# VH-VL binders against q0atu2, part 61

Target 1, 119 residues: q0atu2
Amino acid sequence: MLDKKARIRTSREYRNVFEKGKRLSGRFLIIYYVENALDNNRFGFITNKKIGMAVIRNRIKRQLRAIVREYQGQVKNKHDIVLVARAGIGKSSFEGMEKDYIAIMKKAGLFARNANKID
Below, E stands for the ipSAE of ESMFold2; O stands for the ipSAE of OpenDDE; V2 stands for 0.75 times the mean of E and O plus 0.25 times the DockQ between their complexes.

## First folded at step 3 (VH-VL)

Design cb6 (framework fv_firastotug)
Fold by ESMFold2-Fast, scan of step 3:
Structure cb6 (fold): chain C 119 residues (1-119), chain A 119 residues (1-119), chain B 108 residues (1-108)
Amino acid sequence: as target 1 above (119 residues)
Amino acid sequence: EVQLVESGGGLVQPGGSLRLSCAASGYSISSGYYWSWIRQAPGKGLEWLAYIYHSGYTYYSTSLKSRLTISRDNSKNTLYLQLNSLRAEDTAVYYCARGDEWYSDFDYWGQGTLVTVSS
Amino acid sequence: DIQLTQSPSSLSASVGDRVTITCRASQSVSSSYLAWYQQKPGKAPKLLIYDASSRATGIPSRFSGSGSGTDFTLTISSLQPEDFATYYCQQYNSYPLTFGQGTKVEIK
C-alpha cells in the first residue's frame, strides 16, 4: 500500500490537479498531473459509480494502489498525480491495468526512459 | 456517443490536391485521444496515414508525409487532411477514426468519403 | 514496419460454424498490442477485440481473441448471419500502424 504522505487526500488538492494539471488518457485510466512544491510524489485515485458496485470499485482501487506502489521508484519526483478509472476498467485484468499505467506514465514523461527505447 | 462524418471526396485530376474534412460530435477533439486518417483502396485493405493528438502533435506515415498535412479547427471540432500531388494509387475511401491515446486501436470511425483520382 | 499476414484470405462457412482467423506478424508484437476489426460492404470497420483478447463494448461473447508474439487468432464460436464480413487485424506495437490484408468470411 502507499504511505499517507504519498496520497492526495483533500477535495481541494484533487481540484488543484484537475484544474491546473495536464491530462492524458489510456485505455482504462486517465491521469491528471502537476508539479508540486513537496519533496515527494502524491497519488490520488478516483473510481466513479459508472465502473460498477462498491465491491468492484474497491477492488480496482486496491489493484491500482498496488500497481502505483510497484512502480513508484520509476516515477519522477515532485508530482501530484490523480488516476481516474474509466467505466470499462471493471472488465480489465490486473495485467491490463498495469500495462495501461506503464504506457500512460511513459507518454506523460513521468517514467525514466529505458535505454532500449526510442521516442 | 462519438460520431465522425467525413466530407470533401470526389473526382480529382492526377497531380492535383484535395482537402478532406471530418466533423466530430459527442466529444471535443482537443480534450483527449488521438485522431487519425485511414484509407482503403477499392477491394484492398486498410492503410493508416496520419494522426493528430488532442494536444496538437502530429505524426505521419513515412512513405506519404511529404504529400500529407493533418490539421484541425477546435472551434468547429473538425479534423482535416490535405493530400497533394495526387496519383491514381490514392484512389480510396478515406476514413477518420478515434484512437485510444497510447494504444492506437480505433474505437470510432466515420462512414468514409470516396476519393477517385482519374483522367 | 511490422507486416501482418492473415490466413485464410477468404473462407466459406455456414451459420453455427466455428470460424478461426489467424494473423501472423513479421516481428514480435507485445501480446497486448493487437486489435481485430469487422467490416461489412460499404461500411466503416468496427472494433471487435483490443489488446489481443479483450472484447470491445457491445461485442457478443462468441467473438474471442488470443495469441502472443507473432501469432494471433480471432475465433467466432457460432457464426451468425450478421457475422458474414471481412475481418482485419491491426498492430499498435510500433509506428507506422499496420493492418493485415483482411479475411473475407462468406456464406457457404
Scores: ipSAE 0.000, ipTM 0.520, lowest interface PAE 14.3, mean pLDDT 82

Design cb7 (framework fv_dusigitumab)
Fold by ESMFold2-Fast, scan of step 3:
Structure cb7 (fold): chain C 119 residues (1-119), chain A 119 residues (1-119), chain B 111 residues (1-111)
Amino acid sequence: as target 1 above (119 residues)
Amino acid sequence: QVQLVQSGAEVKKPGASVKVSCKASGYTFTSYYINWVRQATGQGLEWMGWMNPNTGYTGYAQKFQGRVTMTRNTSISTAYMELSSLRSEDTAVYYCARGDEWYSDFDYWGQGTTVTVSS
Amino acid sequence: QSVLTQPPSVSAAPGQKVTISCSGSSSNIGNNYVSWYQQLPGTAPKLLIYDNNKRPSGIPDRFSGSKSGTSATLGITGLQTGDEADYYCGTWDSSLSAGYVFGGGTKLTVL
């Protein structure tokens, strides 16, 4: 689970990312992202009713948070990022969602190597 | 059955303000955004802004920033749109519409409220 | 001026087919889902197409949508007199000065 510091929580904060941010779409996910003035990344998650019933939407949100948490060390610092689940995501496997997330984050240029990495 | 019912027609003088209501029924009021759209006689549709009934947070089109205020009363499932400093150019039919900010579908609309601004 | 460009009018006879175009930019149509709305005279708009090409329950399959690049198209086959209406495309715009944007509307006349 992501801690509260790493979460976008208010409609105003979501609006800011949507209005000022860039957008990239993948197979199951759309991301909106913008640089912030904080010392950390913040993530938001949108699972609209078009995806399915609340139990399905809650499962998708939980799985997306787990994926984001797993890869948070690879994400360029100082960004607000909103993940919007597309219609059809409920039919995807966990691995399918994970693969899509990695692909869109790389395409966005948001995945970075750790500062202390050696080859 | 989902329904949005708006308040009746208004006639206002230039410089006055108008407050239009939109009463929702047939669904959980806090689960969907309310958008406001206007249409001058013989003209096209113009989006004014969105309001999240769950949080009270809003997003306004730049053209209306500083003149429009969108609010709600969750105890009576009613949304409000107040437009101040009225000009003759504000003469229009004003609609509320249910939607989601992340998907481009306003699936249910109020019947409209005619606002006439004249001396 | 509307941000999204539609032809102001289109006309055809009953039983024919028409297409209505909607042209935008990368910040709106190129980047977001497109919806189409039908407005019969004296009534509120009605959602006709959402997510580029999907129909709400109750909308006949003779209405269709498509999107390519920064343009969207509404297709109507088997025209009926009851289809006389104004048609609007709509989508979100990601630019700083805008939110949701509509096309200028197209008046469909069934001859």
Scores: ipSAE 0.007, ipTM 0.581, lowest interface PAE 12.0, mean pLDDT 84

Design da1 (framework fv_dusigitumab; at its last look DockQ between E and O 0.03; V2 from the best seeds 0.00; counts 0 for: pae E 12.6 > 2, placed apart)
Fold by ESMFold2-Fast, scan of step 3:
Structure da1 (fold): chain C 119 residues (1-119), chain A 122 residues (1-122), chain B 111 residues (1-111)
Amino acid sequence: as target 1 above (119 residues)
Amino acid sequence: QVQLVQSGAEVKKPGASVKVSCKASGYTFTSYDINWVRQATGQGLEWMGWMNPNSGNTGYAQKFQGRVTMTRNTSISTAYMELSSLRSEDTAVYYCARGFDYEGSTWYFDLWGQGTTVTVSS
Amino acid sequence: QSVLTQPPSVSAAPGQKVTISCSGSSSNIGDNYVSWYQQLPGTAPKLLIYDNNKRPSGIPDRFSGSKSGTSATLGITGLQTGDEADYYCGTWDSSLSAGYVFGGGTKLTVL
């Protein structure tokens, strides 16, 4: 469960990240990210119909939120970050999604420390 | 500077192979697909294929299947496109372009190389 | 010839509006996002519109895109002489010819 203040909630805020942000792609994930004027990070999640039926998309979304929560302490503050799931993510394991997330966040320079789980 | 810089013009004989390079700078090379698009003199754009620089995976247009090979060297952020068994109709400007790969397939190209002219003549 | 059909040419005077059509099928435009590219003489193509109707940074709002069913359109208002170029639509094709496909291109003449 991600705190409500750590979530991108409005279409306007999503558009801001897409229009002004940088993007990087991984195996199963694409991230868009931009520095914000807040004192915290916010995350958005997009799973489109090409991934599969609603049950699969909702499962992926929940798992991505769980991954983001586990590593939230490693992410440099003051960023809005949108995760977009690619079609192939439906065949990925939780571990596969987690590894991809860590890899792309490191490539983006968004991890302030090594990506270790914080309990 | 975010840019793609391609190798210089090539003149080849029919039956030869040509290898064009595309050097990326100013962004994380392995985070975006590289696509190759060609344009014959006075003609339109023709997509040839995509290459994922992180995995090395490729996808080629059916027309070029068996004649094209797309590779990369991540240590120097450089992509390559090699076209074999050249014919006169392969005379064209060849572009590399950075693609946004959403489903293992590129949706659009937001950064282009300057182009490499390849002339195939007897 | 090309999978996506565009008119080969279009002409209009400075200050006028022009629209360029791009027609495809359900496996390409019908199922996927459409992009538009501008190619000035002697230069590489430049992304003008992506995701059907979005503009990259630096593209003026005189340029707009739309998509309906299996067709897309590029709109240009307030035409300027610097808009003379070839315009290409492009999208992914999910059929047996799977891959990225371009329209045949439209030459815009402003005079």
Scores: ipSAE 0.000, ipTM 0.539, lowest interface PAE 14.6, mean pLDDT 84
Fold by OpenDDE, look of step 4:
Structure da1 (fold): chain C 119 residues (1-119), chain A 122 residues (1-122), chain B 111 residues (1-111)
Amino acid sequence: as target 1 above (119 residues)
Amino acid sequence: QVQLVQSGAEVKKPGASVKVSCKASGYTFTSYDINWVRQATGQGLEWMGWMNPNSGNTGYAQKFQGRVTMTRNTSISTAYMELSSLRSEDTAVYYCARGFDYEGSTWYFDLWGQGTTVTVSS
Amino acid sequence: QSVLTQPPSVSAAPGQKVTISCSGSSSNIGDNYVSWYQQLPGTAPKLLIYDNNKRPSGIPDRFSGSKSGTSATLGITGLQTGDEADYYCGTWDSSLSAGYVFGGGTKLTVL
């Protein structure tokens, strides 16, 4: 489950992902990912002011958390993953956002083997 | 009419399992999560978990991990909640509720079933 | 026992204003939108407020919601006898195993 332990919280943790991790860009999302020394994954979320007002940013962050929660059990373990919302995400549908997440995660090879609930 | 209609009351013995159904109508079934919430007599609401009808993915409250299974049949727009190893403490009204939608509205339940009474007694 | 804390009961006379508080923490109310539900006796809960302060269609404007910090408040003006019910706040919580949490509920009695 995406609990407290599954969250990137500190600036140092974010910086580590950005400096040491790999980057992949999707249509609506950019992901930074790096292996960690833990037994669980940690997720971070960044919604820049470019995507809109605070209300919109909060909505997008909420949607991204929902997407991550939806597929968290199918992601390979021992990774720190930061999701950065791109400017166009504010105009995307949830389905579009979800598809973009799935596509980029597949491209990154971050889904576990035998994950059969991935589109 | 947009509604969720649940199956009838159940009476079970301790250790048995119960499976409650929730049929959706009046909207696109796969566009909203189905959540399950129970309420013991005279007590408050307790969230049990979510199920995405499109993917079938689920997330359960820790309290029910290993004991609850949420599924769906998209062809008949019906969600199911099965609770096993029933105890007297599981006696409650169980509700299905439409939650997260795919249009940006999240973290609230805007449509509720009528509830299903499950009684667990020796 | 509930993650969110509500007063067990509130009461007021018809026409008066009442407020129901809901207190949580940073991982729930602090970070997420709060919803409120009305449950009339013997019925299923009904969505009353969502996203802190928004009303679904059909909900009169005498019902209002607000959020500040880690607390939320439901306001009811022009209290009617038909408002006698249980009221629950709820939100997502990310501190534990990411799940929805409810308040303990508040019984509103119209005197």
Scores: ipSAE 0.000, ipTM 0.626, lowest interface PAE 11.7, mean pLDDT 89
Fold by ESMFold2, look of step 4:
Structure da1 (fold): chain C 119 residues (1-119), chain A 122 residues (1-122), chain B 111 residues (1-111)
Amino acid sequence: as target 1 above (119 residues)
Amino acid sequence: QVQLVQSGAEVKKPGASVKVSCKASGYTFTSYDINWVRQATGQGLEWMGWMNPNSGNTGYAQKFQGRVTMTRNTSISTAYMELSSLRSEDTAVYYCARGFDYEGSTWYFDLWGQGTTVTVSS
Amino acid sequence: QSVLTQPPSVSAAPGQKVTISCSGSSSNIGDNYVSWYQQLPGTAPKLLIYDNNKRPSGIPDRFSGSKSGTSATLGITGLQTGDEADYYCGTWDSSLSAGYVFGGGTKLTVL
């Protein structure tokens, strides 16, 4: 589980990322990201109704949180990052989500020091 | 500064192929899908497909399956659309447009290229 | 063969209001966000409205959008001669042959 300070918590924080941030699309995920004024990263997670019923959406959120936690030490600091699950993500494997996350984070330039060895 | 710039007009014979380029500038090319839309003279807009510049994945409109190929070169921020087995009915203006993946939560095209006229004549 | 039905033309005087309708089905307008595009003569389309009712930066607030059921509406107030253009609705169609669809277009004439 991510520390409380590493979570995007408020509507205003989410709006800031969506309105001012850059957007990067992968096969199963979209990320929005913007530099923040903190010394740490913050992560947010969104699943919409097109993905499926609440049980499916909650499973996907748990899987994405686990992936983010595993790689959080490799992420450059000072970013707010929102992960948006795409409609087709419910048919993906955990491995497929993980590979997609690594690829989009590397492409966004958000991994530090271990970027060449993540995948 | 944020723009999509397309290659110049093409004149082709029936049965040939055409490849239109679309160069992005002023934004992160791999952050948005590139879509292709065409418009015959005096007609409406016709969506042809999407391409994800990050993965290279595509989704084509059923009408163009087997005739269209959408690709990219990320090192020069350029997308391509190739249409084969050309017919006179393919005479149109072809647009690239920055947009969303059709499976995502956002379904619009917020930046358009200037258009490329392709004329197919015998 | 437009999947989304728009009136072929509408007209109004400068300063007046006009609405343009877009009718579809549950698999497109019903389930998905609607966008609107303006195409001035001889130019590429331009986004006017996204996510049913939102305006991108630089689009004046006299352009508005709404959606109800399987229908969407573009509203234009304070008509100007520069608004004379073709207007297209667009949305994703979630049916088995999934793809993006445009309306047939509506020619707006400012008399």
Scores: ipSAE 0.006, ipTM 0.564, lowest interface PAE 12.6, mean pLDDT 85
ESMFold2 (binder alone), look of step 4: mean pLDDT 92; pTM 0.947

Design da10 (framework fv_dusigitumab)
Fold by ESMFold2-Fast, scan of step 3:
Structure da10 (fold): chain C 119 residues (1-119), chain A 122 residues (1-122), chain B 111 residues (1-111)
Amino acid sequence: as target 1 above (119 residues)
Amino acid sequence: QVQLVQSGAEVKKPGASVKVSCKASGYTFTSYDINWVRQATGQGLEWMGWMNPNSGNTGYAQKFQGRVTMTRNTSISTAYMELSSLRSEDTAVYYCARGFDYEGSTWYFDLWGQGTTVTVSS
Amino acid sequence: QSVLTQPPSVSAAPGQKVTISCSGSSSNIGNNYVSWYQQLPGTAPKLLIYENDKRPSGIPDRFSGSKSGTSATLGITGLQTGDEADYYCGTWDSSLSAGYVFGGGTKLTVL
């Protein structure tokens, strides 16, 4: 699970990322991302009604937080990033979600191929 | 400047339909859900449903399913709520309200229309 | 019957403090953010508190919110005659009949 400081929790912060951020789509995930003025990254998670019932949406959100936590040290600093789960994510494996996350973050230029390249 | 302006009062016969409008200004209409909430005289607030102006998708409270239709016209930033098969107990003030949506759930209503009084009488 | 339970009325004198409770279940207050709305006579409701404890711009700090488990509380300190209004809690209900639910409302009378 992510530390509270690394989570987007207010509607104002989500709104800022959607309105000012860039968008990039993967197979199971969409990310919206914008540079912030803080010393750290913050992540938000959206699992909408199209995915399925609350129990499925909550499982997906929990799994996405675990993936983000695992790779947080490789993410370029000072960004607010919102992950939006696509309808098809309910049929994905954990590994499928993880691979999609890594691919989309690399494509966005937010995920280092080599940790030594990130200041 | 940021506001929701509703259509005027309506008087209807039992069995008729009523269509209330809600015109948004001062913000990006398609970025926020429009919700409808009613209040009968001396009664509490009752949520009727939500409408996403970007997609046109809706969700209605069980009590109103089959009688309510929520639509929009994005070219004029206007939301509509139509309630059919009117009964005397539908006499109420009807409000539109801007909702912030997260995970398919409305978190709160930060902007409200002034209300439209609908009276159902013979 | 309201899904969220509030006392129907509360009264206090100017300068006093008052609290208004709102009780729900795990599918609503227990799982979602709570908001509070003030409705002055003859007017539309106004957002007082959002995300359990946050105030919109223009709402004085005399108004506060809190949430514990399946219950929420609105606190008003330094009560003024202009606070006489109906107060509603609200939240999303994640059950099978998913939608936004309001409490039954509490009429605050300033004596």
Scores: ipSAE 0.005, ipTM 0.584, lowest interface PAE 11.3, mean pLDDT 85

Design da11 (framework fv_dusigitumab)
Fold by ESMFold2-Fast, scan of step 3:
Structure da11 (fold): chain C 119 residues (1-119), chain A 122 residues (1-122), chain B 111 residues (1-111)
Amino acid sequence: as target 1 above (119 residues)
Amino acid sequence: QVQLVQSGAEVKKPGASVKVSCKASGYTFTSYDINWVRQATGQGLEWMGWMNPNSGNTGYAQKFQGRVTMTRNTSISTAYMELSSLRSEDTAVYYCARGFDWEGSTWYFDLWGQGTTVTVSS
Amino acid sequence: QSVLTQPPSVSAAPGQKVTISCSGSSSNIGNNYVSWYQQLPGTAPKLLIYDNNKRPSGIPDRFSGSKSGTSATLGITGLQTGDEADYYCGTWDSSLSAGYVFGGGTKLTVL
């Protein structure tokens, strides 16, 4: 689980990221991201009805939070980042979502390309 | 044949804009980013930015932000790079190059266009 | 100035070995995979090495790459006259503002 301080919680905070942030699309994910004035990163998660039923959306949301938490140490400090799941994500594996997250974060310049490699 | 074919040479006056095209064939256009790299006469390679043909999203090098726009037309597998407010120091060969795929390629350029010479002179 | 530093030129005779260095920092080479590109006169660059030490199909094993800390090296053995070209290293810079960066290039002359 992500700490409370690492979550984007209010509509105003989400709106700020959408309006002022950059947008980058991956295969299964879209991220919106902007530098914040805080001491930490904050993450938001959006899964819309086009993904599937509530059970599928809740599974995806839990898996995305787990992925974000696992790679939290690689993320460049002081950013607000919102992850939006694309309609096709419901057909993806956990590994597929993880690879897409890593790829999109590296492209955004928020992640080192080979940081936390375990091989 | 996997290839990127670019538009022909351009001669422009300072202050004008130039739009270079890059037509992809022999692979799935939307599966790889298109990058733009330029090279001034006798100088090194300079990365300008990337464009994701599937989403239309872009990332530009800081030096070119505000002057460069990268777009595509997926129906004809063609990428475009438009550079505005041209100066003499923009005289260069401009290359498109196939880059990162979203399924696990590292960030490198394995296929290059032949280059488009852009000359900016009064 | 280039973010990645290469020697401006190297020279060797046919059949000899040459190495070309590429020096960066933790935000680029130190944290990311390095690629090498060959540019023959009047042509577009060609990928020689990717992921630090891997060769694309069709690239002879005379070309090799390595990376240690914040530096990378391209090795060329059994030099041929057709190897005379400019060589560039390249990598992603993890700085939010930088993007992909190339070395300044090294001109290889085969005498």
Scores: ipSAE 0.006, ipTM 0.567, lowest interface PAE 13.4, mean pLDDT 84

Design da12 (framework fv_dusigitumab)
Fold by ESMFold2-Fast, scan of step 3:
Structure da12 (fold): chain C 119 residues (1-119), chain A 122 residues (1-122), chain B 111 residues (1-111)
Amino acid sequence: as target 1 above (119 residues)
Amino acid sequence: QVQLVQSGAEVKKPGASVKVSCKASGYTFTSYDINWVRQATGQGLEWMGWMNPNSGNTGYAQKFQGRVTMTRNTSISTAYMELSSLRSEDTAVYYCARGFDFEGSTWYFDLWGQGTTVTVSS
Amino acid sequence: QSVLTQPPSVSAAPGQKVTISCSGSSSNIGNNYVSWYQQLPGTAPKLLIYDNNKRPSGIPDRFSGSKSGTSATLGITGLQTGDEADYYCGTWDSSLSAGYVFGGGTKLTVL
């Protein structure tokens, strides 16, 4: 469960990230990201109909939130980040999504240090 | 003083395109988004998309993807919505509306154009 | 066919109170602010309520809004004949493919 203050909730906030932010595509994920004026990070999650039925979309959304929560300590402060699931994500494993997330966050320069989960 | 003024009624054949204009006055054009909303006769409101006049960035409703283009000319404070491959079902009144999209705001439309009637028939 | 459900019509007498409901889901009303719009016959819509319960300048306090869970309500007290109009709720749907969504509209008749 992500802290309430770490979630992007409003249409305005999502819109701001899409308009002002940078975009980076991974294998299963696209991130949009922009620096915010807060002293904390906020995350948004988008799973659209092209991914599959609601049961699959909701599972993916839960798994992405779990991944973000696990690595939140490595993310540079003051960013709004929206994760958009690509159509192929429904066929991915949890580990596949996790690897893709780490790779794109590193490419974006958003990790303060290497995201290194021991086990 | 603060107003959005739209172009006049259009009659088009199926397969044609239509381009509706929306001229802003009385405020800083680049500080607010322009949204487009349509309404068929006797029907409800249907959102089509938004356009940021400062950046030129757009977002379109999935139903209109591939057929709609939203642009602007900042030198004359005018927004445009072009809808192509027109069908009889596109017969509607088309509105431009100012979105309030600054710090602390949310999606809502506080200023509306008077509407442009587009009739598609042959 | 709209993604937000409103009653097609409501009626009340002058001076009475009327409420109009708007029902959605977690992807729209549940996670986003709700707006309400008034459309008088032959005119463009006018913003009545934004951010669930706030009024723009010029909108009398007879108009109020509220939100609970995945539903929103517009209240009108001291009903006047000039309030006869179509009323629409609206909100963002958090799906990238959906965007802004309106309710189907409610026709208010002052009896």
Scores: ipSAE 0.000, ipTM 0.548, lowest interface PAE 16.0, mean pLDDT 84

Design da13 (framework fv_dusigitumab)
Fold by ESMFold2-Fast, scan of step 3:
Structure da13 (fold): chain C 119 residues (1-119), chain A 122 residues (1-122), chain B 111 residues (1-111)
Amino acid sequence: as target 1 above (119 residues)
Amino acid sequence: QVQLVQSGAEVKKPGASVKVSCKASGYTFTSYDINWVRQATGQGLEWMGWMNPNSGNTGYAQKFQGRVTMTRNTSISTAYMELSSLRSEDTAVYYCARGFDYEGDTWYFDLWGQGTTVTVSS
Amino acid sequence: QSVLTQPPSVSAAPGQKVTISCSGSSSNIGNNYVSWYQQLPGTAPKLLIYDNNKRPSGIPDRFSGSKSGTSATLGITGLQTGDEADYYCGTWDSSLSAGYVFGGGTKLTVL
């Protein structure tokens, strides 16, 4: 479960990410992301009706939150990030969603890389 | 300003098709779904469907399935709703409305076009 | 034919309080957030309440919303003549006819 401080909580905050953020598409996921004025990251999740029935949407939402929580430490600080599930995600495995999340976060430059070390 | 501006009134004969446009301005067109809602004279609001301007994906109310097509042109931030095989009971004001779906599966329409009157008469 | 049930009309005097009910089922109001829309004569609907009880900027605090189980309520206090309008509740319906559904509408008359 993500900490309440790490969740985008209001419609207004979601709209801010959509209006001002950048967009990247993966196979099963789309992310919208923007730098925030806070000292922490916040995540939002959208599993809309085109995915399928409520049972499928709720499962996917839980799985996406688990994936985000697992990789939270690798995400560059000070970003609001919204994950939007694409229609095809209902046929994906947990492993497939995880792989897609890692790929799009790396492509967006949102995963921290090891800093060059000067000895 | 943030607005949706619709095309002008149409008068059509039974069996014809009508295509209504909805031009968005003042916000990122691809970030919100466009919904279409109609209202017959003296009647309530009736939802027709949604269109995602980013993907082009759509969902239509069962009543309109097979007769309605919702499309967009992202280069001019314009959504379209085409209704075919028109009948007298399709006489109504047609609205486009900006919809937002977020965590918790909540949709509401926070921005509406001014409406387009479509009259179907012989 | 309306999936969500509203009273067809309500009336009250200026300064009074009025409430408008909206009744649904587990597949709509029971599982989803409720919105309310105000439609002044001859105009497009306007969002009045979203997420059960939240007001958009510019909507005065005289308007309030609540939800309990499969029912929702719109409250208007300090009623003004400019509040005469049709009021619609709305929500997503997750059933086999999946889509957005509106209540039948309530005509508010300020006496």
Scores: ipSAE 0.014, ipTM 0.643, lowest interface PAE 7.4, mean pLDDT 86

